# Designs tried in a protein design chat: miniprotein binders against F-BAR domain only protein 1 (FCHO1). Part 20

Target 1, 248 residues: F-BAR domain only protein 1 (FCHO1), of Homo sapiens (Human) (o14526r1to248)
Amino acid sequence: MSYFGEHFWGEKNHGFEVLYHSVKQGPISTKELADFIRERATIEETYSKAMAKLSKLASNGTPMGTFAPLWEVFRVSSDKLALCHLELTRKLQDLIKDVLRYGEEQLKTHKKCKEEVVSTLDAVQVLSGVSQLLPKSRENYLNRCMDQERLRRESTSQKEMDKAETKTKKAAESLRRSVEKYNSARADFEQKMLDSALRFQAMEETHLRHMKALLGSYAHSVEDTHVQIGQVHEEFKQNIENVSVEML
Short names: E, the ipSAE of ESMFold2; O, the ipSAE of OpenDDE; V2, 0.75 times the mean of E and O plus 0.25 times the DockQ between their complexes.

## First folded at step 11 (miniprotein)

Design n2 (from n1 with S72A D76L N79L)
Fold by ESMFold2-Fast, scan of step 11:
Structure n2 (fold): chain B 248 residues (1-248), chain A 80 residues (1-80)
Amino acid sequence: as target 1 above (248 residues)
Amino acid sequence: SPDKITELKNLIRKLEDILNQAREGNPRTLLDALRKVAELMDLIIDAAMQTGDRKAIMKALDALFQAIRAVAELRLKLLG
């Protein structure tokens, strides 16, 4: 019995620990996503500030006057580009708040998961303990049976035979209780292991869906900004064409 | 009672049949089989103790210990 138990525990602990380790990587990836978006937002903010500075150079266009309308077109376009990137910065900052909010929810779920993991591991310990009791209670019962048979062959007193019978009945009841404890511990262990496996799978699937949704929000914000930039550029081209060539 | 001995023999046979089915089944049937084995083990020990027959009790105990070993092996199959 003990060799089956030890081999069983080794295989189960390995599988359980591997799945639990994977689940624990979830919150780490959430923090990594927040860090990535934060760096991306910094890039956008830097671009916005640089374009705003560049716009001021266009405002200081040549005093010759002939080129002044084109410098105004550059200024307007540069200011609008700076604004597009500033708006993306704000959208990404809001997305970081969403990522961090999810991270907080995830932390609470993981704390509860950790408590349930401890409960599952406790069930493993209980099952191991009761498994060790069965061979001893079986041996005790067999010894009581052999003693009772020996006393019968020795033609001992009825009083001594009654005592032996009582001891055998008590040993049988003890064995029955040991088997019942084993069955209860085994059922509890099996249920908790199955529940843990299903919970780990559900947590991984839920995490992937959340990460996918957050990445979708990121993609949407970037796409919306690209559309706005395209509109600014089209306006820029039209404004160039609208500058009159007549200088009188 | 002879009737109780017959009942016990039928329960032991049913236990052996379920264990054999579990070894050949898929994971879902395996879990169901393990639950049925647990129930049968309790019924077998109850019936055995009620017989008062030493030979019947010993046969039941041997079947129960074989079942416990088989269940441990089946759990390894389920988990790894």
Scores: ipSAE 0.000, ipTM 0.256, lowest interface PAE 14.3, mean pLDDT 77

Design n5 (from n1 with L31R R35E S72A N79W)
Fold by ESMFold2-Fast, scan of step 11:
Order: C-alpha cells, then sequence, then structure tokens
Structure n5 (fold): chain B 248 residues (1-248), chain A 80 residues (1-80)
C-alpha cells in the first residue's frame, strides 16, 4: 500500500465519523431545548401565582379608608401582571409541544439516516477487504513468474514447465479480478461517502433552521409579554393620576 | 486521477519501445525493460487505488502481462 492511500482513507473516514457524530447530537439538543423552556415556564407560573396572592393582600384594604381607591389600583395591576405571566406560561407550554413534535419528526429522519449509514459502512468494509487482495495478488503473480524462470534455468521437463505456466496464468487472472473488485468497491464507496456527506450537511442545515425558528418563537413570546407588562405599568400610572384628591 | 491514466499510457509506450530495441540484441535495453515492468506494476496498483477508469487499468494489465512474457523470451535468447 501507498502511504498517501492509507492516510487519505484515514482522513475521509475520520471526517465521516465527525460529521455523523454531529448529526446524532441533533435530537439531544432538541430535547435540551424542551427542558430549558419547561424550566422557564415554571418560573413564569411561579411568578403568576405569587402576584395573585399579592393581589389578594391589596383586596384586604379597608373600604372606608382614604387609601381604598389606591388599593384597588394595586389589586387591578397585580391581577393583570399575574395574567400576563400566566399567558406566557401557556405560550411556552405550546412551544414545548412544537419542539417535541419536531423531535418526533427528527427521530424518523434519523432512523432512515442510520440505515443509510450502515450501507455506507458496509461499503467501507468491502473496500478494506478487497484493498488487502491487491498486494497479495501482486506478490503471488511475481512469485509465480520467478518460479517459472527458475524452472526454465534448471532445464526442467516440459510437463513441469507447462504446469508452472498454467499457475502463472491463473495468478495473472486472480490479479486482474482483484483489480476489478477494487475498482468496483472504490466507486461504490466514493458514491456512498459523497451521498452521506451531502445528507449530513442537509440534516444539519435543516436542524439549525428549525432550532432558530423555535428560538425565534420563544423570543417573540417573551417580547409580547414585555410589551403587555409595559402596558399594565402605563395603566397603573394613569390610574394613580386619575384618583381625585378633591372630593368635598 | 486522469493524470495517472496518462502516466500509465506513457510508461506502456516506453516499455514497448525498449522491448523493440532489445530485440535488436542489446542486453542493456533488456535490463531497462525489466525495470520498466516493475515500475508499471507499481503504477497500475497505485492507479487502481486512485482512479475509477477500470477499462484503462485492465488494458494496462494486459500490456504488462504481454511485456513480462516478451522479456522472459528475450532474456532466454540473449543470455540463454
Amino acid sequence: as target 1 above (248 residues)
Amino acid sequence: SPDKITELKNLIRKLEDILNQAREGNPRTLRDALEKVAELMDLIIDAAMQTGDRKAIMKALDALFQAIRAVAELRDKLWG
């Protein structure tokens, strides 16, 4: 074997393994995203429940006190904040369903990918096997040629010479078949490696696009909540201002 | 690569030229032929590892086998 041949296949095989490993990490990252959003939803739900309790405290303000209208403003604001965070909790729960749905489709794609990878690895094994035949067939042919030359020099019988010639011809045929098998196996290997590389690239691109879209949905849900919180705060300020000081 | 096939064809031509010169009775060109036979065998193996032109490789093998037989016959005649 050529040094470059061995090194080249080593590099190609390493690249395939690295790309396939990256592809296999896809479903793991999808699961991790779902887990992250689940924890984030729990934070929002906890906030919502705490604000609801705080609203009840504001509701306990005395109806006869001069502060009764301001306690009502606090109650309304606290209830609306609790609702904003509860709505975000529901949006995040819906997003988790979208992430998990994508995960299920991803698993189907990965099952097909695994079947194709097995086919590619089989081609690698076949190429490896037939590659070992070439040096052996070459050596056998050369040895038969040398044996035939030695017998001719020894003035051996015609029958022994004919036998040596037959062995040399068979060795030549074996070498020819080994080269043919190698060329076929190499072509199959190269095609399957190219197909696998293109498939891995497409899968990674598709995964990144889906993850970006899901993360975008997350960002928009959070942004919508921030807008609603800002509106609640502006209403709160306006409601304070609207409480009349001059009532007799 | 395509270059390896071109290299094979060039070496086969050189070997055929050397064998024709050896038939004129020069023992030194026969030794050159033996060296080229070894080079051609190595190049065929390398080309098979690097190119998908199976038809060209098989033709090169046929040429190699013919050359080996020619060398053996000429060796017996010249140094017998």
Scores: ipSAE 0.000, ipTM 0.235, lowest interface PAE 14.5, mean pLDDT 76

Design n6 (from n1 with I57F L61F D62E)
Fold by ESMFold2-Fast, scan of step 11:
Structure n6 (fold): chain B 248 residues (1-248), chain A 80 residues (1-80)
Amino acid sequence: as target 1 above (248 residues)
Amino acid sequence: SPDKITELKNLIRKLEDILNQAREGNPRTLLDALRKVAELMDLIIDAAMQTGDRKAFMKAFEALFQAIRAVSELRDKLNG
């Protein structure tokens, strides 16, 4: 913000500075979300692989014996849990793609925002330039008026009076153009400042809506997986109950 | 015409009132005040040019130059 802060979003203009700073944090938070989900997916993949190994242990249990049916119950449950966590890993990987796609769209919007901020700073330079020209036009006009008044008092020739009048009218038109340019430059600057503030607000609102939606998708994927895990556990309990302990 | 001189005086008065309110008021309303000042300055320029009265023209542009300086001071407060 060093460049912008010196002219438009200076430390003394907290409103625009705070909004612009917040807008610039947007893409950073999008990348941080992708990184978080990526680490979370790695946890799920690790769990899935570990559970698959545990399923192998159950599969290697004594195949001939009274406990064999219970080893099968463990194997089936372990395989289903491994699958649940693997499916969550895939869902999270897909969500990362959605986050990154949003990030690309966000960067395009931020590029346009930066161009508009530069445009506002250009308007400041134009206003400064026109502001410096205005006193010169004013001085010229006043000098022409004074010269015309002097000639009137000296009762000079009509030709010289007509010439002085023409010069004064020309100076007045020049002054009018300078004032019009200043008013236009000032109005343009003020409008661009207002437009920038409204755009910053809209960008933050849009970013928060997108982030909430992405977190909603994350929450839904995790919730769906928890429901499936619960179902696997209920089936596990039922399968245990179904193994007969009746002895002949 | 006398009507144009009266119109010009009324516009100058409105300009001075808005600038005085901006100086006394909350800096957060500054952008709205500056927009209204811009509109009045354009109207004052048009009225001054149409009066055909040199003295009225000079007084109008003196008021405009005081306003321009005041606007620059208020803009500097906004920019920091």
Scores: ipSAE 0.000, ipTM 0.286, lowest interface PAE 12.9, mean pLDDT 76

Design n8 (from n1 with L61Y D62E F65L)
Fold by ESMFold2-Fast, scan of step 11:
Structure n8 (fold): chain B 248 residues (1-248), chain A 80 residues (1-80)
Amino acid sequence: as target 1 above (248 residues)
Amino acid sequence: SPDKITELKNLIRKLEDILNQAREGNPRTLLDALRKVAELMDLIIDAAMQTGDRKAIMKAYEALLQAIRAVSELRDKLNG
C-alpha cells in the first residue's frame, strides 16, 4: 500500500472512501486471526486428550508380566507426547491473548482515526458550501453594479444614489470574503485529504507488520513443539535401552 | 489455576513418598505399592492437563520418568 496518496483521488471522493474502507477491515482480520488460532488450539487439545485417554486405557492396574516395563515406557512416552500438545495448546491460548490485546489497541487507534476522518469530511462539506456560494456572491455584486449604473442614468435623487453605492460596496466586501473563504477551505481540504491518505497508508503498514509478528510467534510455538516431540522420542529410545533383560 | 498447580505438587510429593516407602518394603507389599504408584501417575497426568502451566507440566514429566525407573526397580525385586 506504498501509493495511498496517488490512489486517494477519484470520482466524488471515491478514492478516500475505498482507502478508509480498507483500513476499517484491519480489526476484522485481527479477529479472524484470533479465531483461526483458537480452532488450531482446539485441534492440539483434542489430540492431547485423545492420547492421554489411549495411555489410560493401557492401564487397568500395572501389568506383572515380562513386558510390563516396556508397557510402562510406552505409556509414559505417550503421556509426555500428550503433554507436548497440551503445552502447544497453552502457548496458542497465550498468543490469542496477545492478538486480542493488539485488537484492543487497534480499536483505540481506529476511534482516534474516525474522529480525524470526521474533521476531513467536514472540510469537504465546507469546501462544497463555499464553492456554491462564490458564484452567487459574484452574481450579486454584478447585479448591484448594474443597478447603480441604471440609477445614475435616470438622474435619481442623491439619497437613492448613496443607497445604491452602499449596497454595491457591501456586495464587493461579501465577494472578497467569499473568495478568501474559498481559498482557505480549498487549502484546508487539500491538506486534510493528504494527511488522511498518509495516515491510512501508515495504519495499513503498521497492521501488516503486527500481523507478521503474530504469525512469527505462531510459527515459533509450533517449531518449539516439534523440537520437544523429537526430544520425547529420543528419551523413549533411551528408556527402552534401560530396561534390564536379567529379570530372572 | 494456582490451586491446580498446588494439587499437582502435592500429587508429585505423594508419588515420591510411596516410592521411598516401597523401596524399604518387603516383596509381599510391593504389588500393592506398584498399584498405588500407577494410580498416582494417572492423577499426576490429569492434574498437569488441568494446570496448562509449562513449569508444572515439566515437573510432571520428571516425576513420571522417575516413577518408570522406580517401578522397574521394584518389579525386579518382586520377580527376583
Scores: ipSAE 0.000, ipTM 0.108, lowest interface PAE 26.5, mean pLDDT 74

Design n9 (from n1 with I68L S72Y D76E)
Fold by ESMFold2-Fast, scan of step 11:
Structure n9 (fold): chain B 248 residues (1-248), chain A 80 residues (1-80)
Amino acid sequence: as target 1 above (248 residues)
Amino acid sequence: SPDKITELKNLIRKLEDILNQAREGNPRTLLDALRKVAELMDLIIDAAMQTGDRKAIMKALDALFQALRAVYELREKLNG
């Protein structure tokens, strides 16, 4: 079963309302993703600033002592960590722009979707109006036919027979037009409902694909930063080993 | 009218049952189910319109959306 099929066969049988509600949640989830990434970027920026401050502490170490080369190693490492996290902050800020651009595109698609839902509801009202008129047209036609048959049996004047025939003919034409309007309205309603259902499914699938791609970009940016942090740490260990302990 | 709303609910339930059974049927029972589904959709539309109640009409729309999508998928399965 597809996602669409599963929702239709669920406990609460609100197929159209559930799917349309789910579709309307799309832009909300896009905004929530942007908000999440923004907070994540703030964490990275805060770390970067803290590491830069820590680098100043290393720079204020005893400058003439034997430990001075090790303070330099701490300073270099702290500065490089600050840069790694600052770079991630920039990458996440760029990703937020991508999320917001997608959000703008999504809103345009949702505006069209809302117009189509309104069109479908308009079709329901048209069908309801025509449906209410159809029984009255049918009853009027039947009554005219019965009146004409009664007059025929009573051997009424030709003038009265001609008048009854004219009324029956007009009622028949009115009924024919009412039936045609009903059939047209029903076909339009059914087509619009099917189109809406297919559009809801397509919108949900497209949204999921876009969100997965954006999360993929987020994951790659974080992974790249972890690799860089590992390289900074390896360099830090090597720089410690390279400090000479021999007194000349 | 409460009676008309009850009639609509019964038609919707019958439609859901037939659609459920159609998924597990053979080609003969599938064709019969598609015919019965079309008939029930017409009856549901008529019953919903006779209520004049917006909430009842919206519930009928939900059922008809399910039926139209299921019919589309079943027809594609038959023609595939």
Scores: ipSAE 0.000, ipTM 0.257, lowest interface PAE 12.5, mean pLDDT 76

## First folded at step 12 (miniprotein)

Design X11 (from X6 with E72D F75Y; at its last look DockQ between E and O 0.72; V2 from the best seeds 0.00; counts 0 for: pae E 1.6 > 1.5, pTM O .747 < .8)
Fold by OpenDDE base, look of step 12:
Structure X11 (fold): chain B 248 residues (1-248), chain A 101 residues (1-101)
Amino acid sequence: as target 1 above (248 residues)
Amino acid sequence: SPERIERLKELITELKNLIRKLERILNQAREGDPEELLKAFEKIAELMEQIIDAALQVEEAARQTGDEDAIDKAYDAIMKALDALFQAIRALERLMDKLEG
């Protein structure tokens, strides 16, 4: 990001276009993130349903013999795992809603970006008008200077020389005004370009912050669920051990 | 809507052609006598105006399509135009310095 601020206006650098292209990719990454989380949620839901079926399978175990108590351990653990994965599914579905909401906000921001581009074009429109007049003003001044010098060399009358001088002075003043207008319009355009670039940079930085926050929420939800799953596994181990002790 | 999108594509093509023309002139702009420099200045300024007008037409046409993909392409072209115009302005500054020096 800092690169754009410092090297934005290099002769071969299309920094403004690059910044805009970065900004327009924001909604795409947001959609892809939503799709990814949705797929994960579907996997978790499928796993939850599978664990529920596994629990049912365990409940159908032979009630006879010393192994029968272990089927209850399997049933309980499978039910608990099913619930853990179902809870994660819900958390991820809620997160998808947040991602989609952010996507809607991005659409609004993207519209503002387009408006900024148009505003910058308008500033150039003002400059274009002045740019067309400036060379003509310069040419006129140069021609008047040459005419005056010619008349001087030809030893023209003082009256004619005074007239030529007056024309040259007027042409000089006209050129001066044209230059001032050009410089003003140019400065305005350059400022608009800079402001737009800074805004695009800020938009991209804001996008990245939001994406990181969403990813953080995703990671936290997954982590918390895995902690719970870990507890179920530990309880499973303990329950198995307890059954073994009772069989001794 | 399809006709508007087609019109927009045509305008984008026109804008790109103008940008290429400007880039060609900028690359050819070299040191010359005052008269040559004035001609180069005038030509660059003329192309700037044409590019701006074309860009504005592209923007308006894009707005009328309602197609987001087409609009995005339009603005890509406009962004390229802005970069080209910026380079043209810098070239004009250099030409002005030569004319005043």
Scores: ipSAE 0.320, ipTM 0.723, lowest interface PAE 1.5, mean pLDDT 83
Fold by ESMFold2, look of step 12:
Structure X11 (fold): chain B 248 residues (1-248), chain A 101 residues (1-101)
Amino acid sequence: as target 1 above (248 residues)
Amino acid sequence: SPERIERLKELITELKNLIRKLERILNQAREGDPEELLKAFEKIAELMEQIIDAALQVEEAARQTGDEDAIDKAYDAIMKALDALFQAIRALERLMDKLEG
């Protein structure tokens, strides 16, 4: 057994149940992330439409004469703000596609892991079969040893002692072969358990890396939009400053 | 399929009961005289066979349900069985070492 195998099953909060619990949360978390981003995209789209409506209202104010330059400032700002939020909506919709694509790959990987479970069960079944031979082989060896000891205590011939020794040696060889088969089957089972555990850990690492990357993309898209909103606000302030009371 | 899901739940319950029985034996089989250790070895091996058979039945039944939640619960139980089987193998190894001397 490897150092990893000893520490993996010997430590608290480790084991196949613990690893599977973590791994099975991956598809749930992926879908929840997609749903969250979808709701945020809906919020941004609603905001964009509201700003476009305000821009249209500002256009209706333009024919009102002396305040036309001020209404134009509101119209331009409202239009640009609507566009900022519409672009974020588009970016989030594209990100949802990435999240769902990852989700499909994740499900394929999970299916492969489930298929490997049967192989591991088959390996332990082999091990269980050979392990049942050990008690019988041990009992036979012990019986031969008892027979040999009894004959030694009796004043028996050397021929009979040689025959008993041969039977004991044959029983010892049978026991050794049973132990050898057990050790071989155990090694196969433990290797399959280790391979599966390493695969679960790799799946969790890959999931965390993907989730972190997706959250980073979300954060970057929001940050880019906030920068653009700030620029729209600065332009709004400058446009107000450029309107002269004399020109009103 | 409601009938297949209900049958799967019965199989999962049976598997979990066998796992609990094995875990209790593993906790009790730490030390003892050679006769007690041999009896513990034989009982552990018997329970392992029963758990393996039950886990294979659970896996087969789960595939036939087509229900994602039922399949997920089945594999939870199968993973718990594999953990218990690993611990049982380690216990058998320790018992064999004790019985050899």
Scores: ipSAE 0.557, ipTM 0.839, lowest interface PAE 1.6, mean pLDDT 84
ESMFold2 (binder alone), look of step 12: mean pLDDT 83; pTM 0.814

Design X12 (from X6 with E93Q; at its last look DockQ between E and O 0.73; V2 from the best seeds 0.00; counts 0 for: SAP 71.86 > 70)
Fold by OpenDDE base, look of step 12:
Structure X12 (fold): chain B 248 residues (1-248), chain A 101 residues (1-101)
Amino acid sequence: as target 1 above (248 residues)
Amino acid sequence: SPERIERLKELITELKNLIRKLERILNQAREGDPEELLKAFEKIAELMEQIIDAALQVEEAARQTGDEDAIEKAFDAIMKALDALFQAIRALQRLMDKLEG
């Protein structure tokens, strides 16, 4: 953040362009995140279906012999795993909806960013107008000073000198007013530029916070499911051990 | 719609050309006698106005296209214009300081 402010006011001021490019990349990253989560959800669903088939395969095991009880253990565990992965699929699908909703909000934010750009452009117009008048006012003043000095050197009449002096004073006052207007308009522009830069920065920060929150939800959903899967694996081990004890 | 997009592209090109012209002047307007500095000031101010007008035309043309890609390109150009204008204002201040010093 501090870097942006410094960069914005630096000699190679590309701050606005950089900020805008960052903001417009937001929707792209959001879409990519949605696509990633969607792909993960598809994988989990496929895995769930595969586990369900595996359960069916286990149910077709030979009912004869001492190994027969173990096929039931495989069936039960495979069914439980299928359910775990199916639940994760559901959680991820719900998360995709949240990501897409955020994407819609980003479009609105992006529109506001564009409106801010236009507003800033309009503010520059005022400064431009004043800036054009300032050189002319200065030139006029300098010309009047030179004219007055010329008349002094030529030993012109006091009446003519007084007229020249009056013109110089008027030109000086006009220049003063032009400078004041310029300084005021410049200050206003600089403030608006700063405000716009801060808004763009805030948009980017907000985006990053949302993305982190969505990633947090993703990580939490995956973690919770893996805990459940871990429990199924532990139960599987215990069930196998119990069958072995019964066979002794 | 295609004609509007083409018109927008032309306006963006014009805006970019004006920005390049301003950048050239800014690079040259660092040294000179008071008269030269005053002329540089006037030229910069004039180009600023032209850039602003061109940028506003780009914005309006973009709005009329309704094409998202075209609009994005337009705003990219406008952002470049704003950066250039900011540099111009800083240059004008430096020139003003030299003229009053």
Scores: ipSAE 0.313, ipTM 0.717, lowest interface PAE 1.3, mean pLDDT 85
Fold by ESMFold2, look of step 12:
Structure X12 (fold): chain B 248 residues (1-248), chain A 101 residues (1-101)
Amino acid sequence: as target 1 above (248 residues)
Amino acid sequence: SPERIERLKELITELKNLIRKLERILNQAREGDPEELLKAFEKIAELMEQIIDAALQVEEAARQTGDEDAIEKAFDAIMKALDALFQAIRALQRLMDKLEG
């Protein structure tokens, strides 16, 4: 038993059950992220439509009236806000495509991981087969040893003693081969278990890294829009100040 | 197919029952003369083979459903089986060490 086997499958770690529980949550969280972004895109689109409605309301005023220049300031501001939120809607829709693309890649990786679990089961099957034969090989060897001792005490011929010694040597060699096959199969199984565990850990790390990158893209898109909204507001204030009382 | 999902549930239940049986045997005292240790070794090895066969049947049946929820539940059981098999192999190694000494 290697150092790794002792420390990986302890009371706290639980091996594959714990690792798989974490890994299988990945596709669920990816879908939840897509759904969240979709809802935010809907909110932004609704806001954009509401601002466009306000722009039309500002256009319904009397074009020749004294308040007309201020209605034009409202119209321009409302139009620009509608455009800001429409652009964010489009950016979020593009981001949803990126999330779903990652989700497809994630499912492909998960499928490959499941195929490797079958390979690990095959390795344990070899080990189980050898393990079932080992007690019989040991019993046969011990029986040959007992037979050889009995014949020696019975003062049998040298010919019979040589025959018993040959049987004991053959049984010993058979037992040795069985132990070697067991050790080889166990090493193969342990390596496959280790490789799979490391792959599960790498899958979880990759998932978290990709999710953080997608959240970063989301945050950047929102920040960019907020900067644009601030600029629209500054323009709105300047346009109000630029309207002279004589125009009113 | 509803028939395939029902068959899969039956196979998963069978696998879980075998895992529990193995876990109970692994927790049983493993003291005694060499004959008793060999019988424990044989029981563990036989149950390992039953668990492996059941796990492979669960995997095959799960793939045939095409149902992702059913496949995930099947692999939960298969992973639990692998953990139990690892513990069984540790127990077999301890028994082998005792029989050599």
Scores: ipSAE 0.617, ipTM 0.838, lowest interface PAE 1.3, mean pLDDT 84
ESMFold2 (binder alone), look of step 12: mean pLDDT 83; pTM 0.821

